# Designs tried in a protein design chat: VH-VL binders against q86i44. Part 7

Target 1, 197 residues: q86i44
Amino acid sequence: MSGQNILKCKKCQLEITNKIITNHNSDTFHEQCFVCKLCSTPISDPYFTDKETGDFYCAKCEVIRNDQSKPLRESLGFCSLCYKYFRQNEDILTIDLERYHIGCLKCTICKKGINNEKYYREKMTSKLSNYCCEDCFEKVDKCNGCNSMTLGQTLLAMGKNYHANCFKCFKCSEIIKPNSPYSINKQTNTPSCQKCN

## First folded at step 26 (VH-VL)

Design n22
Fold by ESMFold2, fold request of step 29:
Structure n22 (fold): chain C 197 residues (1-197), chain A 123 residues (1-123), chain B 111 residues (1-111)
Amino acid sequence: as target 1 above (197 residues)
Amino acid sequence: EVQLVQSGAEVKKPGESLKISCKGSGYSFTSYWIGWVRQMPGKGLEWMGIIYPGDSDTRYSPSFQGQVTISADKSISTAYLQWSSLKASDTAMYYCARHPRYEVKFGWYFDYWGQGTLVTVSS
Amino acid sequence: QSVLTQPPSVSGAPGQRVTISCTGSSSNIGRGYDVHWYQQLPGTAPKLLIYGNSNRPSGVPDRFSGSKSGTSASLAITGLQSEDEADYYCQSYDDSLSGYVFGGGTKLTVL
């Protein structure tokens, strides 16, 4: 019985005893295991996994990989979600000057396609968003930190839903990551990070 | 385990048609270029052309453009090399070879080769 | 008529070092494309021997080595053995031809 879990790297399946790297699905990795296979830089969103090898690729190297897989093909531009080149006669969806395959853009909740119909969007980064169709919008939870909808994986803390970056120390406003220890001021029902304890 | 298995030797007469095959296994067939290479008796290797089975994009060496047809049937993981009318000068060994899917640094090379198909064209 | 030029033959005694050259031009090796090498034993298909100028795939002995400089490449074989008797081909890519190019091949004879 310990007050902290032993975490295993999803890449190598070995115990993580030092710095923990977490992806958007809350999978955990060694720092050296979560790097681009081609350029060795640390992985950040968006990134890609080769299902045959389990290797990771950053966005830049994924575009290069796709080009090298078909080196004689004239470039027709690429999808901002899957980083694969467009084929002739594909339907192309444009949102905020970014181009996507129709089949790549789906409601996060029901997985139905988004086809320039009424939709709701939650931006995660300048290049990454979650989408919600009108029907699913009524079912989405709100973040207790910012009161905006939560379309992706939710962080459950103190019995409430939060965006991953919205669960913050009351005193210093630093993000309290999943699996990180924190204390609760029972009088005010507010969380405090390790530093502020 | 990556394998390229070619069809057996052929003995043909000038003017006849021929289609030889190369079956890929142990990898995602539609995701790799497959090339064909000719080796005339006592001579070196000559690149003939290459196909991407995923979308049938096909490219020919200028020397072979219009002389052969390269195709693939992705449902059975098989690439083909075809002549509509053989000549005696087509007598050669023919190899299929796979291009590695992803080599940013090292450029274009063939990592796996079929065993070869000997084609003999004589009267 | 090969785009990459190799000597037609080389020979050496067991234990010797031999070198096989591969000379290209500004549209292939001189443009920065890597050089790869294949070994073809008598009666067999070619197999990859060296890729990316100097890398050995698994199972290739370290007495085989490759290098590239300018518009030319070289395959070196040290500790020559009778099993090394084969044809050797260099290969690269050529912008002008938009395609793969092979050397004419070099027959290695072990005396």
Scores: ipSAE 0.000, ipTM 0.420, lowest interface PAE 18.4, mean pLDDT 80
Fold by OpenDDE, fold request of step 29:
Structure n22 (fold): chain C 197 residues (1-197), chain A 123 residues (1-123), chain B 111 residues (1-111)
Amino acid sequence: as target 1 above (197 residues)
Amino acid sequence: EVQLVQSGAEVKKPGESLKISCKGSGYSFTSYWIGWVRQMPGKGLEWMGIIYPGDSDTRYSPSFQGQVTISADKSISTAYLQWSSLKASDTAMYYCARHPRYEVKFGWYFDYWGQGTLVTVSS
Amino acid sequence: QSVLTQPPSVSGAPGQRVTISCTGSSSNIGRGYDVHWYQQLPGTAPKLLIYGNSNRPSGVPDRFSGSKSGTSASLAITGLQSEDEADYYCQSYDDSLSGYVFGGGTKLTVL
């Protein structure tokens, strides 16, 4: 069976299975992905797009990006999230070559600021990550496929949560795409794809 | 495959001008910063400057500010390093290198390097 | 006069573990800037060895590892091999200089 064309989110590159947001460029997004980079508010007109990163900014947060501290940002460095400059001798958090103010990154669950002591990260893409503080980690559902936390987009199958690419056929290990048919082995409670059922 | 190919070795006299080149291929040339690094004979690496070919945004090391000019021609995917008047002390190997993130203008690393251009300045 | 300080040379026998230190200050590594490492084989251009303190690019064997703590970083090489004989450079960014900074380089000799 020829693979169905799926609609993908321009931001996270995952399939859009629910509400589709289309921007001025006719790009499609998850509702949760078309948000301001700084304040995470849903984007509405007018909004701005960073030409280099592709990130979206609401009108209010755009002011932050274009504040008069630009020279300081260039000289002292700036946070990859809020884009404000780092103060002299300020402690910063570094994650995969990205620099953040302490507290700028927030726990997806409790919204507590992430610091350099302990955190968990779920990488959705090279540019998109969710974070979880130590306090909330045990409260976060784990993917039945990989046993990693499921902070972002997941699918529910057989009463269990899966990352999109972790829901696989038990027989052939092929990824079962969202909304694709599958069967359940009642004895083992495992999924089988259409090819293997 | 990402490649940076630099121009050949140069032998010059003091006072002469020089422009060496670095051609990028295998990637979107206008979407990545290109830096220049000097290595004097038997010495370490020295960052000179960096340019974003997409808009020619250029940043220099304070030590090299005003000493050299970094430029780019995006139409031919080439970055340049040039001197108006060479000195004997400019004798060195010069490397071009790609910055891994085009959105980052400072503080990061270089993932791909050219083979180097040897510049010899002697009377 | 390198902003980042490296030992001029280190040596080890094949199979041994060696470490190369990179000492910075509050204006660079201590500021939270990541440290990167390059390997330069004799007569060749530098090659990225470690990025982001501890990440290995594809093709770099796992016997190479990097770490950072406080104002310093370290490159560790386990199972030393003859082909590891090279110059190694750490690199970061310095606020006071407003630019990329390299260590002075360390010559690794395999005995």
Scores: ipSAE 0.000, ipTM 0.524, lowest interface PAE 14.3, mean pLDDT 84
Fold by OpenDDE, look of step 26:
Structure n22 (fold): chain C 197 residues (1-197), chain A 123 residues (1-123), chain B 111 residues (1-111)
Amino acid sequence: as target 1 above (197 residues)
Amino acid sequence: EVQLVQSGAEVKKPGESLKISCKGSGYSFTSYWIGWVRQMPGKGLEWMGIIYPGDSDTRYSPSFQGQVTISADKSISTAYLQWSSLKASDTAMYYCARHPRYEVKFGWYFDYWGQGTLVTVSS
Amino acid sequence: QSVLTQPPSVSGAPGQRVTISCTGSSSNIGRGYDVHWYQQLPGTAPKLLIYGNSNRPSGVPDRFSGSKSGTSASLAITGLQSEDEADYYCQSYDDSLSGYVFGGGTKLTVL
């Protein structure tokens, strides 16, 4: 065989032999590897990656990293995504009362800059919304639960993608959490939780 | 290193029973599904079923439902495929393959394969 | 025959580009299920070549690429080499069959 087909953590490059974390870029991680370098908390959107070290930083800790620019951030304002200050006469994108550097807000799929003309947002319970451009929207997989686009972390069940809170028992409508046992009705191809199966 | 090692070739007669095995190593055996795939001589691949060794959740292809039994012994990291009564038409290569659990964003695929077990059924 | 339709054979000379199609329907690829590709060298077990429509496992050369559109998928091989001579299978999931489905396979001959 010409190559090995193992699931590797993008961070540590070791094989993942247990639970897999998949981010919005479809990179896979160990649970302990997808954490903020400063506060050691699990990463959520938005997060930042150090270009040199590859370390991850949550939004709050990223602001701390940019503290040397605090006076300028206070005077000129700052990007809601990268939290860096706006330079004088810099072009700024404003979406839903939030301001961004041009190019900071990107389509989750194609990574091109989002403009305020046409875009789509994925609603997330515990994360900031991901954005999708019009060109990519039709190509994005839809959640089998809510029929909205899936840009962030999802789970795969019965060959279909679900938002975490959208994978529910067909009988009692309770959310089936990862690693929780469930059964599949062979006729309807629907999941049932342990209490209902 | 992840490996799936299958039992050796089998030569049987119609009506006989058979149980072949697939042993996993180099990974958490209870964290990944194991699937069985049939390949008749000179033909393509056919999915038969999958089992999750962690809780023995088993799912069959409709074409193979009731025709074979898939099981696993997690204590020895081994999955099984068995027939109660073989037919000549069961002559084929049988592969076991690893499949990730549903905490994966990607579609369902088989990332590691056993070397295959050749089963020959003839009178 | 197979739920996913592949050409039975394709051929190319070394260095050329070849494409293998995988045609499905609204109940599988058209439903939005990902397409995966396997390479089976003569006398060997299948090996994962492409997963999630276009992703390459470690060790798979970038000469191999996958794409999906509508109800079809495609495997492209650039810079064809003699070692690429093998059978190639696409795989997805089908709602109507409630199960995994493979293409009929394509035999690639390197001339």
Scores: ipSAE 0.000, ipTM 0.514, lowest interface PAE 14.9, mean pLDDT 83
Fold by ESMFold2, fold request of step 29:
Structure n22 (fold): chain C 197 residues (1-197), chain A 123 residues (1-123), chain B 111 residues (1-111)
Amino acid sequence: as target 1 above (197 residues)
Amino acid sequence: EVQLVQSGAEVKKPGESLKISCKGSGYSFTSYWIGWVRQMPGKGLEWMGIIYPGDSDTRYSPSFQGQVTISADKSISTAYLQWSSLKASDTAMYYCARHPRYEVKFGWYFDYWGQGTLVTVSS
Amino acid sequence: QSVLTQPPSVSGAPGQRVTISCTGSSSNIGRGYDVHWYQQLPGTAPKLLIYGNSNRPSGVPDRFSGSKSGTSASLAITGLQSEDEADYYCQSYDDSLSGYVFGGGTKLTVL
């Protein structure tokens, strides 16, 4: 029960003594502190932070909050990244049925704006992607299964980097899930699943 | 090498159910939208819908909403097109096709196509 | 009926140049969405021919070219060959349908 390694909530700066909630940046929070200010729903990606208050808003409530903050309704839809309404004649970037302000897309690695320039994307969900500019693409780790870039969550297996669904049994080609047992043929350096062992 | 391999031709009667498949290989199946396209005999191409196998997000053309079900099983890299009750007017060639992931600002095209599945529905 | 309009057929003699038009509207090509082209040889699945208005995938000869202007696009084939006899489809994206749209197709006959 040592108190020397005490985690603090980033929202309220007080000690976390029980359940710990973490975000994608490894920040830690109390369960009650990482909720939407408007609807109290637990926060998940995507979410938004008010810079002045530190309050969090879920995607749905950010759309509602932005509408209340704009006296005129624009009716053109909203950006899937910042959840602000589009203006008339604004350049709109469409990727995989989602719409974005061009100025909202940034390289995950160097944070430079992508705009209408060539870019590479790793899709994390139907609504969430990581982006990579051309310069950073040459430096990013690649999946050893499919040889596509890995900007998000990866699996380290046999000392190599993989997408979660790209580490497969050599014998049957079934996915070897994270933390599942597998055998290594040391002569060929190939994995086999428990069933093919 | 990217491949989309579809299930074989089907001969069915009106009212029967049917589920045809499209197996993707040579790429990360869960990271690409897969679409279905109908081609009636002697006619052009009609987009039916798409699915993102990673989270099963599924979207239909207005003309096909409620007519078919699109699904995927990501554990075996397979997408499906399904009818609960076939009609004679469902007689057509059905293609699956992959939406590209990279290197184009407006990537709204299908870069790889399956070989097609002929469905014949007659009494 | 399709929202992208193509002529039903075009023809040309070997060695000649032919063009195939694809006409859209302000909700698709006119919004700035790219136009893509597919070749469907007799008895085969469609194959990507041109993407992003004018780009050729690997293996497509440079005698195939595409362009876009305003609400319309065009596929040009120079040095026409017998193996070019096929159906050609344009394709884009449409905001009002929230989806992919194809042209009605153009049958190219080599005389």
Scores: ipSAE 0.000, ipTM 0.489, lowest interface PAE 13.2, mean pLDDT 80

Design n22
Fold by ESMFold2, fold request of step 29:
Structure n22 (fold): chain C 197 residues (1-197), chain A 123 residues (1-123), chain B 111 residues (1-111)
Amino acid sequence: as target 1 above (197 residues)
Amino acid sequence: EVQLVQSGAEVKKPGESLKISCKGSGYSFTSYWIGWVRQMPGKGLEWMGIIYPGDSDTRYSPSFQGQVTISADKSISTAYLQWSSLKASDTAMYYCARHPRYEVKFGWYFDYWGQGTLVTVSS
Amino acid sequence: QSVLTQPPSVSGAPGQRVTISCTGSSSNIGRGYDVHWYQQLPGTAPKLLIYGNSNRPSGVPDRFSGSKSGTSASLAITGLQSEDEADYYCQSYDDSLSGYVFGGGTKLTVL
């Protein structure tokens, strides 16, 4: 047959017939292909990709790749985005216990640096976030549950955008997951989960 | 309406275990860090640690690392602070507080606070 | 024990202006971190009063104002009222401690 329903590994481009590993972008991989190149540890967020080779690196090994011949200054730490150690007297932007070089943090929409200016953040994981400058925030869709920006994966429900964790049953306040059935109270325009039906 | 509702006051003896709670409502619980702050009798505020309930990423103040456990149950929108063996020096008021999702430059503050849980440890 | 230094107490008569100082160092306020202020009425939880040095949340009267300069910050309260009697805490972030840091608190007494 001509290959309908074929699932291919993004790293090696070969068919996946065993366990399927999915990243946050819904890319699929063989289990053995989604490991750190240096230490062979299974990849989890945050991870890094060499664009030329397609190899993946865990956070620890990315620090090793970025380390220079200079002495390690562990007391200053490293940037949570580029995983290079900070230098003495270098400006450090600290956000929610994550530290960044000035200029490494960029608006997801316009790609300009988010230096010491006001910004908005959408957390995807504890280590992965989208960022938005104030000007671009005016143009981005907002979550109708929390009124925060929706730069990542969104749920379209009742004609509005929501974060996956922001669409909740009106009666019990439990999250109504994507593709889960729900009822709408026509008088109040509020959703209810299956259990509260 | 954002609310953080903490469990009631506790009177305990040294050596006993304790788990106090902080239930968040009126917002997306898994999308905001929750912090714990201690206030000893007649003293100021002292940050203990924070948790991101979405993935349970937990960070402790160096002074509290290994002294308490911070956890969360995202299915019931509740954060916890617990001790395996209480000491008399743990007598204090304990607050949970939410870190805002939107940040001003260098904005590390708590916008909503729980009512506090008084823990008294005495023999 | 507090990383940020505040006077232990201040007082003023109704209608007066008072200022509460918050002195830090190069690893916190002097690093450029914002200063935030909390009001704690007797027997209650702290409440956010000022954030980002000078911004007031909704519901905070405009007679409360904040500022920052160098390694120090200041909370100003004008038109003192009896309801202002409380403890006031400044708060920032410290690179050396990798964490949130509070001032020791200032008890405001309205005479």
Scores: ipSAE 0.000, ipTM 0.509, lowest interface PAE 12.9, mean pLDDT 81
Fold by OpenDDE, fold request of step 29:
Structure n22 (fold): chain C 197 residues (1-197), chain A 123 residues (1-123), chain B 111 residues (1-111)
Amino acid sequence: as target 1 above (197 residues)
Amino acid sequence: EVQLVQSGAEVKKPGESLKISCKGSGYSFTSYWIGWVRQMPGKGLEWMGIIYPGDSDTRYSPSFQGQVTISADKSISTAYLQWSSLKASDTAMYYCARHPRYEVKFGWYFDYWGQGTLVTVSS
Amino acid sequence: QSVLTQPPSVSGAPGQRVTISCTGSSSNIGRGYDVHWYQQLPGTAPKLLIYGNSNRPSGVPDRFSGSKSGTSASLAITGLQSEDEADYYCQSYDDSLSGYVFGGGTKLTVL
């Protein structure tokens, strides 16, 4: 196969000559290589990767695996996202008292793992956040209210994007709820709630 | 709202076959394990087995292996427990229950339960 | 008989504090697996009461609490109410049996 680009499996590093499996990161695998280590079934999203062995685990088996590692989780701590224990002296990411493996959190845009470098977070709920790496942040639309990125919950008003809690009455500064009536001052292009218009 | 609704009470004779059902709603049925738990009259809870409806992976308690069959039809979000030949000793309340999927960081447990199906086997 | 051992019964007067023990072994609670608790009111299905040793699901009053140490766990009920009269079951996982395990259950009587 001289002159032809060869495709290699991300898992075993060997050439793929048969069926190609591609994950959400565009990594390519042999069919037999992209399987769950525990149940040997083909992997589908979401799945987890053991950082030490490189083995894959499906969602249903991940619960079993994490539970089996309970003693280690108690002694070494565990990631708040994947719930796997931390290795001895492992470098971890800490966000608001929550600890994560480096790379467990992914940039919403490029899917690159978030590390200890500069990153941005959009908190959608107390339990759900979007993350963005520094490179992608420059390419993301910003909230006209807080000037932070708008990746998740967004309100479109007056041709601009707002976080739900960032769209406020210009006069009284109260939050204008989604789908609530408001008026626009045509001269200043500012919103006013129904009480203030 | 997560709900597990089980089929109605059954009255059978020894030797008869039986299949009872558990229908899930209000959540992704294929993303959670469904377990069956037996409670004999005046007795405690006994885990029988679990099934993952997404691929029908089934695991049995050693005490119930070969005695019952657990299955699921994900197209109608329903899990089943069946006997090929009932015995008087199978008289009990049977519960289906949901086991959380990969988002659960705590050990094995059942967070939602069906209302139970009473099975009475008598000659 | 049960892999996890519970007292068959406990009792208390309204307003009192009661505790229900759950004793396991090195293959379950001692292995590090969490303990969960279920409440079964008379004539009803079990309900999740405590998960992950000490967490309360939504709707469970804070007078219910759980703890775990070594090979044992405990459910504590403060300010006992008449409505608390029920059977209580602890549950965990056992490596030797490769399966879910329940305690024998404890009948709580409110005097």
Scores: ipSAE 0.000, ipTM 0.527, lowest interface PAE 12.7, mean pLDDT 85

